# Designs tried in a protein design chat: VHH binders against o75319. Part 117

Target 1, 181 residues: o75319
Amino acid sequence: GNHIPERWKDYLPVGQRMPGTRFIAFKVPLQKSFEKKLAPEECFSPLDLFNKIREQNEELGLIIDLTYTQRYYKPEDLPETVPYLKIFTVGHQVPDDETIFKFKHAVNGFLKENKDNDKLIGVHCTHGLNRTGYLICRYLIDVEGVRPDDAIELFNRCRGHCLERQNYIEDLQNGPIRKNW
Key: E = the ipSAE of ESMFold2; O = the ipSAE of OpenDDE; V2 = 0.75 times the mean of E and O plus 0.25 times the DockQ between their complexes.

## First folded at step 8 (VHH)

Design e7 (framework vhh_4orz_3; at its last look DockQ between E and O 0.72; V2 from the best seeds 0.00; counts 0 for: pae E 5.1 > 2, SAP .677 > .668)
Fold by ESMFold2, look of step 8:
Structure e7 (fold): chain B 181 residues (1-181), chain A 119 residues (1-119)
Amino acid sequence: as target 1 above (181 residues)
Amino acid sequence: EVQLVESGGGLVQAGGSLRLFCAASGFTFSDYAMAWLRQAPGKRREWVALITSGGFTDYADSVKDRFTISRDNAKNTVSLQMNSLKPEDTAIYFCARYSDEDLYPFDYWGQGTQVTVSS
């Protein structure tokens, strides 16, 4: 059973590069076995992801996968030249400090190793919205000093969908700054 | 169709132990993370423990170090070992399938099994 994730068809496949950052967000790509339940125009495979990034004149240098499952695609479905990192992130609660630290550590490591290019960090959860938006915004707030409302607005605009989970929004706006990088 | 059937509940003295079981059918069990939730009388259902298909586990703070979730992919079962039980652990315990979705994180539940911890 390769059921299409609930509401997955309702979300734009890939967002736009977030200006002034190295981030781009997208929903989880689905391997070929899912396509039996999709119209051709609904398909969004790992190959489709890279084609859409190329259409934006961008290049991925890292994919951070926040999902709790291995059923959507295998890392082997990605080009060998693009590093892949899995950070298990539970979607119903604000991510804990260890998860936030792992995300920050991965981003900071990427930025150091890629200071001489313009490659992007691709981040996704199932829908590329709530968990993805939270961790990107948390990074921008804590590490880059961006105001919470500005980080959220930038993410929402570039993803093409607004953050939905109220507890994430409240933590970003009113929660503590985390100095764990 | 997806079916989740819990068992192993009962009455136990405070400080005692119980082991709950969940039998799963109707889906590719090894592809999904699974969870235990509980609902105390008059309260909302709350998350207790989660286990991924690969065996990573996570727990609510209230049960950490006392409860252990495990799975057997060959038998399509999830278990919850509950030690050092307290009266506050009294609840109906539900096995649930994790949807990996932010808004509706659990898409199927069992009927539940009652755990009663007497003081």
Scores: ipSAE 0.140, ipTM 0.532, lowest interface PAE 5.1, mean pLDDT 89
Fold by OpenDDE, look of step 8:
Structure e7 (fold): chain B 181 residues (1-181), chain A 119 residues (1-119)
Amino acid sequence: as target 1 above (181 residues)
Amino acid sequence: EVQLVESGGGLVQAGGSLRLFCAASGFTFSDYAMAWLRQAPGKRREWVALITSGGFTDYADSVKDRFTISRDNAKNTVSLQMNSLKPEDTAIYFCARYSDEDLYPFDYWGQGTQVTVSS
C-alpha cells in the first residue's frame, strides 16, 4: 500500500476559517487504501473532510490541491458539486511566480463567481501547513495588503500549527511583492 | 519491495546526447510522481527533472530545454533524454520516487548510473 507521509498524523486534520477571509487549510485527506495503516481515529478521508467542515457550520466551494502526487486521493473521491483545482507546488522551495499567479488567479476567480455565498476555499498540501500557508499568506499580503507578520500569525492561529520552513517565512516577511496580473 | 534500476549512462562528448532509463517495481507506479536526481563529485545531490503520474513535467533551470523526462505507466518506466550535454552535467544520475514530503521529497532511489561528459 501507499506510504503515510511522515508526521502526517501529528497535524490537525482541518483548521479553522481564517476570519475576514474565505480560506480554510487542512492536511491532505487520504483515500481508503491508506486506512489499513491507520487507527480509526487517525483516518482522514475526503468524506471526513467534508464532515468536519460541516461540523464547523461551513461549506467548501473550492478545493485547491498543491501536491505533486496523485497517490493521496482522486478528484473522483470528492463531491461533484465542489470544484477541484490542482496547482503543482514543490514542497521544499518557495513557489515560483507562475505558481503564485495561478493561486491568486484561482482565488480571485472563485471570489468573483461566489459573491452571493459564503463558501470557503479549501487549500491543502501534504500537511496543509508550509506550502498551503505560504500561498495563502502570499495572497493576503500581495492582494489584500495585509502585513506579513499579521498574515502569518492569522494563518498559524487558524491552522493550529505554525509555519515551519524558514525560507517561506523569510520570503513572506522580506521578499518582494509578486505581480497580481 | 520498492526497486528502481537505472541504465543508459556512459561517456559522451560535449554536445552529445544520452538517454537514461529506469525500471520501477514493488509499488503502484502510476500513483507516484517520478524524478531524476544527480550527484556530482564533491557536490550535494540535486533535483534534475520530475514527472507526475499524469504527465506534468518540471525541470531544474540548469537542464531546462536540454533534458526531457518521460514515463510509461504501462511498463513502469521513466526515461531522461539528455541533449546538448555539458561537462558540468557529469554526475551519477538516480531515478527517484517522489513522496511529496517536505523534508524528504524523495523516498526511494536506485543505485544510479554514471554519466560522464568530456570536453
Scores: ipSAE 0.156, ipTM 0.564, lowest interface PAE 1.8, mean pLDDT 93
ESMFold2 (binder alone), look of step 8: mean pLDDT 84; pTM 0.844

Design f1 (framework vhh_6fv0_2; at its last look DockQ between E and O 0.16; V2 from the best seeds 0.00; counts 0 for: pae O 8.9 > 2, placed apart)
Fold by ESMFold2, look of step 8:
Structure f1 (fold): chain B 181 residues (1-181), chain A 121 residues (1-121)
Amino acid sequence: as target 1 above (181 residues)
Amino acid sequence: QVQLQESGGGLVQPGGSLRLSCAASGFTFSSYEMYWVRQAPEKGLEWVSTISSSGSTIYYKDSVKGRFTVSRDNAKNTLYLQMNSLKPEDAAQYYCATESGLPDEYSYDVRGQGTQVTVSS
């Protein structure tokens, strides 16, 4: 049920907007039912997410959820004005081409619909680090032409934690550019 | 000791049907979301379907929507996948998995031995 995800407490709740992009990364918010298992300072609910974004003078225009489960929070816990998209992304392995394509398609669609505002795309997996960082960096490399090391450095700095999974880092640095727009 | 045992795979012609089963033990099955995943040769693990603990919320990979139906019988601790209109691209080893066993950065990867689905004429 309300089991706190392993190592979830180890990570900052929300990063900073990545300069020059529309991305912000965060760990999965946990609905109120989890709070019995958390100290007050450890809580990070969907409401807390939006409060923290507002504190940064930013606004979310899309949330991309990369997890396989809905036990952490329900989309109904989010403001109706913020679109929510779930892209089931398998961990431990480099995301497959279909997953990468779906992510790119969602980002490109958002940018088209939101070209006249400055709203952000919020991206999270369970910890907001490895799967999240991979897909954001993959987008920046393949679509925006950012150098792999620059994309990784930007993500790490703005998330407040470094990408940890070496197979992701190696694929970003040395793998082929994906043409699966 | 969480244990999952898949069965029901086999050889089928394109357009045919198969029903996979996943027998679960060692945990309170009715309290956990369940997943079907598959792995084709020379490919990574691919998500197929998710079903909530009660069975009330179900997700499918786009390419299988309308052809596959996931269900569960919580009294029998069994997860099912009905696969209709099978295509060559559906050929793979199929696995069931639990919430705590779904591949995640820091979660255990618990799934059964799998069952082979082969699609050929």
Scores: ipSAE 0.339, ipTM 0.665, lowest interface PAE 3.8, mean pLDDT 88
Fold by OpenDDE, look of step 8:
Formats: sequence, C-alpha cells, structure tokens
Structure f1 (fold): chain B 181 residues (1-181), chain A 121 residues (1-121)
Amino acid sequence: as target 1 above (181 residues)
Amino acid sequence: QVQLQESGGGLVQPGGSLRLSCAASGFTFSSYEMYWVRQAPEKGLEWVSTISSSGSTIYYKDSVKGRFTVSRDNAKNTLYLQMNSLKPEDAAQYYCATESGLPDEYSYDVRGQGTQVTVSS
C-alpha cells in the first residue's frame, strides 16, 4: 500500500557524505503514488534523491536498499547507470552476521570496482538512520578499524540525526567484531 | 499483559505547562526504550521523544526541543514528559509507547489509551 512510513517526515531526506568514506545515507525515497498523501515540500522521490545528491556535487555509484519491503519504489525508478542492491534487513533488531557480511561484501566489491572514481555508496533503510547507521558503522569499525564512538559520531553528524536504538548503539560499542569474509 | 496508562493531560493556555506520566506494567520496563508519540486531529501518529532503557540516551522531535523533557523512573515503572511553553500545535492525544519490532516499519502499536492535551487561549 501507499501508507507513509511512520516518522518518515521527521528525518532529513539526504545526509552528507561521510568524510573519509564513500558513504552517504538517506531516507527511503517514495514513488509517485505516495505523493497524494504528502505536501509538495514533503515529497522525496527517487528523482529528488538524485537531484539532492547532485546539489551536493556528488554522484551515486551504488544504492544499497536495506528496507524489508518493496512497496516504496522500484529499481526501475532509478537511473540504469546506478546499480541497485537489495539487502533485506529486519528492522529493530541488530542485523545478523549474514546481513552484515552481505553489506560488507557489497561495499568492498564496489570499492574494488570503483577505484578510479569518487562515486558514493548510497545506503538507506526506511528512515536512513538505525539500520543504515548500524551497518555503515559496523563496516567502519570492523573493516576500517574506526573506534566505535567515532564511527557513531561521524554517522550521526553527517546524517543529521542520531542513531536512536540502544541495541544498535550497544552492539556497535561493545559487541563483537564480525568476520569480514 | 503489557499495559501502558498515560495521565496528566488537560487544557492549558499557550505558554502553559503540563507533566504527563505513563504507568507501565506487564513487562520489564527498565529493559526497553520508551517513546512518547502524539496524534493531533486529522494527523497521524508522530514521534515526540525517545528515551533509552537506562535514560542515558534521549532524543526529541525538533519542534519540541528545549520545551519538552522526557525522563523515566525505572524503579516506579513510570515514564514522564514535562511539557513547557506549550503551543497550539502541541495539542494532541499523547501516548507512551514501545515499538512492536515490525520488520520494516516503526510502529507504536504498543501504547496506552493516551491522554488528551489541549492548548487554547
């Protein structure tokens, strides 16, 4: 259906590139059918996403969609030049090791294939915050060796919103490192 | 059985204050993040505030920052919302809630009956 996700309007559509990384986080863009339930200024479509990225003088090279539904938009709504990857990620729960691995693998693959450019990895869940932030931070911590608090702070600052889920924060700060292969 | 019961709502003038309470039972209150949400007339549920299980992490909706203060007493299984400098746009049915853990959507379906806040001159 065309139900607007709860709290979706409360979050900035697009964050900023995370300095030192290729990550940018954003909330889920909504296909045109959702516009009927939104004020014009509240609309955020796939097209709007790309416009906003361009306004930041950035370019998306990959979109990782962490939502657990397909009702928000279709891959066909995206430019063909930008690959789309779906990683079904359950909300509210710390992603399992398989999900974490999939995310890391996707990121590493992208980086390997895109050494010659500065295109961004766009990551989103519903709000582009908790699941998104966890996986990005998990990557930075496990793969890049970033201190957990630094990763969290960096993400929060760039997304313009702070991670909200205690279980995610706790796992990032005190949880075990997950295997990278 | 999980039970949440909100209280403290009422009619106030703009600039007035209210303190809401939420009595929780039927679950380990101290282990869960709690939320305040509200529903204004002809609007959907909107998030107001989050407080972590320990109370160490707190977030607010931008429009209520500096005016609202969330707190909790885990020994009393009670959640609070101090609302100062109330505005007409704050008028709503207020609920304390916890999320149900749906796979992809934030839902506040675990909530009480709510308490009505009316702001009018």
Scores: ipSAE 0.009, ipTM 0.268, lowest interface PAE 8.9, mean pLDDT 90
ESMFold2 (binder alone), look of step 8: mean pLDDT 80; pTM 0.798

Design f2 (framework vhh_6fv0_2; at its last look DockQ between E and O 0.59; V2 from the best seeds 0.00; counts 0 for: pae E 5.3 > 2)
Fold by ESMFold2, look of step 8:
Structure f2 (fold): chain B 181 residues (1-181), chain A 121 residues (1-121)
Amino acid sequence: as target 1 above (181 residues)
Amino acid sequence: QVQLQESGGGLVQPGGSLRLSCAASGFTFSSYEMYWVRQAPEKGLEWVSTISSSGSTIYYKDSVKGRFTVSRDNAKNTLYLQMNSLKPEDAAQYYCATEYGLPDEYHYDVRGQGTQVTVSS
């Protein structure tokens, strides 16, 4: 169906680039068929996403979609020149090791292929917060050696909203390093 | 009001087959995506398969692709999972879940009681 995700309207559409990283987080864009249920100022389509990124003087080089559905927008609604990767990520629980590995592998591959440019990795789930923030922070902690509290603070500040799920925060702060993925 | 009831689990040998069913009520089944998820003892929930409201778009976890087939009968409000070539790693409590009423989509908060699949000699 084309129903608006719960609380989706309450979140800023797109965050800011996370300084010192190649990440930017956003909530899921909604294709035009959803707009009947939205005020004009509430709309956030795939086109709106790219316009907002351009307004920040940035460019997306990869979109990682953490949702389980194509109902929000279709990959063909994205420019053919922007790689798109879907990583089916279970919510409400800390992502499993397979999901974390897929995310790390995708980010590392991107950084290798884009070492000579400054394009960003766009990451979203439904709200661009909990699953998105967890996986970005897990990468920064495990791969870049960032302190957990610094990774979380950076994500929260740049997303414009704080991570909400306590089990995610607890795992980032006190859970095992998954360094070998 | 939403009710999901899984059935068809049981004990099978490695290489065996089972067909799971999920009877749905309390919402317009044909309008929503449906999912199969599973949980082994002392492990978290694992996504298995997604099927679109019409049944035209289907996704599988890589480890079950080619062995499992999800389908739905919108006239009977029923979701199915045909599981062939079962392996010990497939042993779990299997749940169907729906996108209907999800506060954060794909939380799997709306699911049935589950049905047990056991794979052993």
Scores: ipSAE 0.217, ipTM 0.556, lowest interface PAE 5.3, mean pLDDT 87
Fold by OpenDDE, look of step 8:
Structure f2 (fold): chain B 181 residues (1-181), chain A 121 residues (1-121)
Amino acid sequence: as target 1 above (181 residues)
Amino acid sequence: QVQLQESGGGLVQPGGSLRLSCAASGFTFSSYEMYWVRQAPEKGLEWVSTISSSGSTIYYKDSVKGRFTVSRDNAKNTLYLQMNSLKPEDAAQYYCATEYGLPDEYHYDVRGQGTQVTVSS
């Protein structure tokens, strides 16, 4: 059960903080059991995640895991000081309203509780791109009032990869605003 | 080869109950977490529940919490979903699924033919 996700190696491990936001996106870190199938330079563990964040002079305050499985890493692999939230998010299709709401609620809760610091909200799915990008952009559009194209461009630039799925892009650009309550 | 076969679906009235089963073969069932997903008419696939390989960790979709119970019998290579207090919005084709051999993005490719659940008065 520890096969490397398809195309996982093709994506940058960690993006950059999105300016004007508390978001940073990254691909899923893999626990030690995966390392035997990777070259040393390809390895990206939970520990590596935090090291890379520190190298950017940032600090994670929350991790939102959008993956569907528990096999990649365990919450126990994370520092106890960083809360971990899992939101099971179906791939390929636009997340449903419940998923969108859960994401927004989590982000808003974090921001309310962390007004006195500049800690980041780390968001990831498998590749930290499509599901991750959609939900971050959906938040920026629906809650922060950002223009859809601006949100998408900002995410793509900071992640270092562009959203790939047209249904996500189309929904962000032309889809309805989702309620925030 | 991995095979999953769902059963137990049917027609029930609102408030009724069904128990779905999923027979697994072609892989070490006890080593893999399992999922229930469903697809309602004119809707996409949606996640319903996840159960870890040992059964010690369980997750539910919010809308089914308190009504649905996932379980597994590793000795029988079988996954279960007890559905109580069924609602019309629960009507869907139900699938059991696993991520065997697939990345997270494609875990729905490993599922059975499904079993139909209809809720109508």
Scores: ipSAE 0.351, ipTM 0.710, lowest interface PAE 1.6, mean pLDDT 92
ESMFold2 (binder alone), look of step 8: mean pLDDT 81; pTM 0.811

Design f3 (framework vhh_6fv0_2; at its last look DockQ between E and O 0.09; V2 from the best seeds 0.00; counts 0 for: pae O 10.8 > 2, placed apart)
Fold by OpenDDE, look of step 8:
Structure f3 (fold): chain B 181 residues (1-181), chain A 121 residues (1-121)
Amino acid sequence: as target 1 above (181 residues)
Amino acid sequence: QVQLQESGGGLVQPGGSLRLSCAASGFTFSSYEMYWVRQAPEKGLEWVSTISSSGSTIYYKDSVKGRFTVSRDNAKNTLYLQMNSLKPEDAAQYYCATESGLPDEYHYDVRGQGTQVTVSS
């Protein structure tokens, strides 16, 4: 149905580009059918997403959707020029190795194909925070060699919200490196 | 069986204080992150605070920062929320909660009956 996700209103719609990366995180945009349950200032549609990105003088080159549902918006709601990738990611749990690999593979593929531009990889889950932050940080740590605390701090600062789940934080800080292939 | 029981709610004037408690049982309390959430009239469930299993990591909703303090006593299986400088907009049913690990739609699906906080002059 059109139930607004819990806590969805508590989070900034769109973060900032993470300096030194092509990542930007945002909360899930909601299709028009949700608007009747929201105040005008609370609305955040796929169109609003792109408007906000443009306001930052950025351009999305890929959207990675980590939500476990398809009820929030349709790929058809996005511009045809921006690829959409769904990676079903269960909430609350540290993503499994397959999910991590899928994410890394997608990011690496994008970067390989987009060397000639500065388009961003937009990543979101429901809130664009925990799952989103984990996978982005996991990538930075495993692939880019970033120190875990630095990755976490960078993400938190740019998203405007801090990772909330201890299991994610602990895994990032102390967990093993995951295979990149 | 997982059980959470909130208490400490009541009626206070603006600027007043309340201390909520949550008694937990039926699970290893010390192993889980705990949350305070609230539901105001005609509003959805909203997050208030998170505290890690050890209590070392704490987060607050922006609107309650500086006013609310979350803590826990793992030896007593109890979660606390000290609420100072209460505002009318803080009025809500307050729940302590944890998550079952289910997908997005099931956030905070493990919670008690809640305790009512009313703020009125």
Scores: ipSAE 0.007, ipTM 0.249, lowest interface PAE 10.8, mean pLDDT 90
Fold by ESMFold2, look of step 8:
Structure f3 (fold): chain B 181 residues (1-181), chain A 121 residues (1-121)
Amino acid sequence: as target 1 above (181 residues)
Amino acid sequence: QVQLQESGGGLVQPGGSLRLSCAASGFTFSSYEMYWVRQAPEKGLEWVSTISSSGSTIYYKDSVKGRFTVSRDNAKNTLYLQMNSLKPEDAAQYYCATESGLPDEYHYDVRGQGTQVTVSS
C-alpha cells in the first residue's frame, strides 16, 4: 500500500549535517504514488531530498536505508552517482549486533573511499529518528569515542527532534561499548 | 478486521524442511507487502523476509538466503515460507505480518499468533 506512515507528517523532512561528522539524517522519502494522499507542502520525494541537501550546500555520497520495507521508494528513484545500501533494521528494539556491525562496516567503507571529498552519509528509517539516531550515535560512541550524552545531544539538535525510544537512549547511555567493526 | 494465521511449524532435525503458511483475511491481501519475522527464546524479533504485493520483489536476511523461499498466492490470500536445510539457529516462533503490522519505531498493528519451529537432533 500507499498509506502514509503513522506520524510521518509530524517530522521535519531533512536535518542538518552533524558538525564534525559525515552524517545527515532524514525521514523516508515517499515516491510519487504517495502524493495523492499528501498536500503539496507535505510532499517529500527522493527528488525533494536531493534538492534540500543541495540547498544546504551539501552533497550525498551514500544513502543508508534502515527501513523494514521496500514500498516507500525504489533505488532507481535515486541519482546513479549515489550508492544505496539497505540494512533491514527491526524497530522498537535495540538493533542486534549483526545490524550494528553492518552499519559500522558501511560507514567505515564510505569514509575510506571518500577521504578526499566532503560528501555526506544520509541515513533514514521511517521517521529518521529512533533507529537512525540509535545507529548514528552507536557509531559515534563506539568508533569515534564520543561521550554518549554528547552524541545524543548532537543528533537531537541536528535532526530537529529528540530520540523518543527510552530503551535506545538507555542502551546508548549505559550499555556496553561494541567493538564490532 | 485484519486476521493473519500462521501454520506449518513443527519439530525437525537439522537439514530438514518445513513449509509455513499464513492465511490472511479482512483486507485486500493482493495490495499489501508481506513479511516473515521470527523470535527465538530470550531474543528480540528478527526480520526474515519481505515480499512485495505482486510477489515480484523479494528480500531475505543474509543468513537464510538460498535456504528459505517466500512466496504468495494472491488468489488464495496466502503467504508461504519454504524453509530448507534448517539449522538449530532457525528455531523460533515464526510470524507473518503485513506492511502495517511490521515492527517499526512506534507500533506494528497486525501479525498472527505465530507458529513454532523447533530444530533438534
Scores: ipSAE 0.295, ipTM 0.626, lowest interface PAE 4.2, mean pLDDT 87
ESMFold2 (binder alone), look of step 8: mean pLDDT 81; pTM 0.815

Design f4 (framework vhh_6fv0_2; at its last look DockQ between E and O 0.46; V2 from the best seeds 0.00; counts 0 for: pae O 7.5 > 2)
Fold by OpenDDE, look of step 8:
Structure f4 (fold): chain B 181 residues (1-181), chain A 121 residues (1-121)
Amino acid sequence: as target 1 above (181 residues)
Amino acid sequence: QVQLQESGGGLVQPGGSLRLSCAASGFTFSSYEMYWVRQAPEKGLEWVSTISSSGSEIYYKDSVKGRFTVSRDNAKNTLYLQMNSLKPEDAAQYYCATESGLPDEYTYDVRGQGTQVTVSS
């Protein structure tokens, strides 16, 4: 169905690039069929996503979709030049090692292939906050060696919203490092 | 009150079959896509299958393609998962789930208590 996700309207559509990284987080864009349930100013489509990114003088090089569903938009709604990766990520629980690995692998692959540009890795779940923030921070902590509190603070500041789920925060702060390979 | 109740799990031998059911209530079932997810011991939840509200779109985890079949009966508010050629790796607690648009402020991913699937010789 075309039900608007709960609280979806409460979150900023697009965050800011995380300084020192290639990451940008955003809430899930919604295809045109959802627009009839939204005020014009509330609409956020795949097209709107790219427009907002351009307004920041940035360019997306990869989209990682962490949502469960495929009803929000189709990969076909995206430019052909921007690869789309789906990583089904269950909410509420800390992502499993496989999910974490998939995310890291995708990011590393992108960085390896895109050394000659400054294109961004766009990451989103439903709200572009908890699952998104966890995996980005997990990467920064495990791969880049960033201090957990620094990673969390950086993400929160750039997303414009703070991670909400305590289990994610605790795992980032105190949980074990996950394998990078 | 949104409720999901899974059933149909059990113990089977490798190569066996099970049919899971999920009874839904407390929301307009026919308006929502539904999911099957599972959690094996010492593993996190993993996605198994998705079926759109009308049943026109269906997706499977690669490892279950050709073996599992998801379906739904909107008139009965019931979701199904036919599992054939079961493997030990399929052993898990299975949940039906839905997300988004439900009136639960505390749960974006709604699932029932699950049903246990055990595969053993």
Scores: ipSAE 0.014, ipTM 0.320, lowest interface PAE 7.5, mean pLDDT 90
Fold by ESMFold2, look of step 8:
Structure f4 (fold): chain B 181 residues (1-181), chain A 121 residues (1-121)
Amino acid sequence: as target 1 above (181 residues)
Amino acid sequence: QVQLQESGGGLVQPGGSLRLSCAASGFTFSSYEMYWVRQAPEKGLEWVSTISSSGSEIYYKDSVKGRFTVSRDNAKNTLYLQMNSLKPEDAAQYYCATESGLPDEYTYDVRGQGTQVTVSS
């Protein structure tokens, strides 16, 4: 199966760098095999991702892939050797503590290794919105001490789309601080 | 039309083994990536394993690596999960699921009724 994810065409491919952070969010790039089902202007490949990042005068230093499938693209489809981490994350529900811990650990490791540059952590799920927004905001809240509503507003503005999953929003706003950092 | 039916669950002691089966019909099974997911009481759905359509690419959640083995028989339209060295934290309702063309954010829309795995202490 190379079917286009539902509503994938409706989302901006790549957001903007979130000011004061190292994060940029994007929807899942699709390997060339999906192009039979896309108009040329709808395509968003791994190469397109890197081109769009460069157009923003930015550089990716890590990609965190939150999908639980390998069918959209493979790490070897990336145009250059960029650190790549897959964190299998079930959608539709608040991610479990193991998933949150892995995400925080990856971000903290990146920040330590990249303290002398300004490279970005690119994060995506299928649409680059709900799971992506949740984990980015969870990190900002738990690790950086950002107020929940400020984290959500920053993500929404920079992604260009608002978080949609109400259970994610409720957990960010009213749920416990995760102490597994 | 699409149907998935899990079986093989039951009660097992810690350290025991179970083999789950998932019978598939109503679609070209050999063309689709398949998943095992599980749900413990009062917890969310948890991804366990992914197997590609050909069976050549297999992925596991860290906590089950080395203990669980996913496989498929495309001639029999059947997915399997061999679970060895079972632990209390493995107790859950287990579901097989397939890609349906929907994004992974929407939960697996196509899954069976599940089969219960209970690990008593």
Scores: ipSAE 0.248, ipTM 0.594, lowest interface PAE 4.6, mean pLDDT 86
ESMFold2 (binder alone), look of step 8: mean pLDDT 80; pTM 0.802

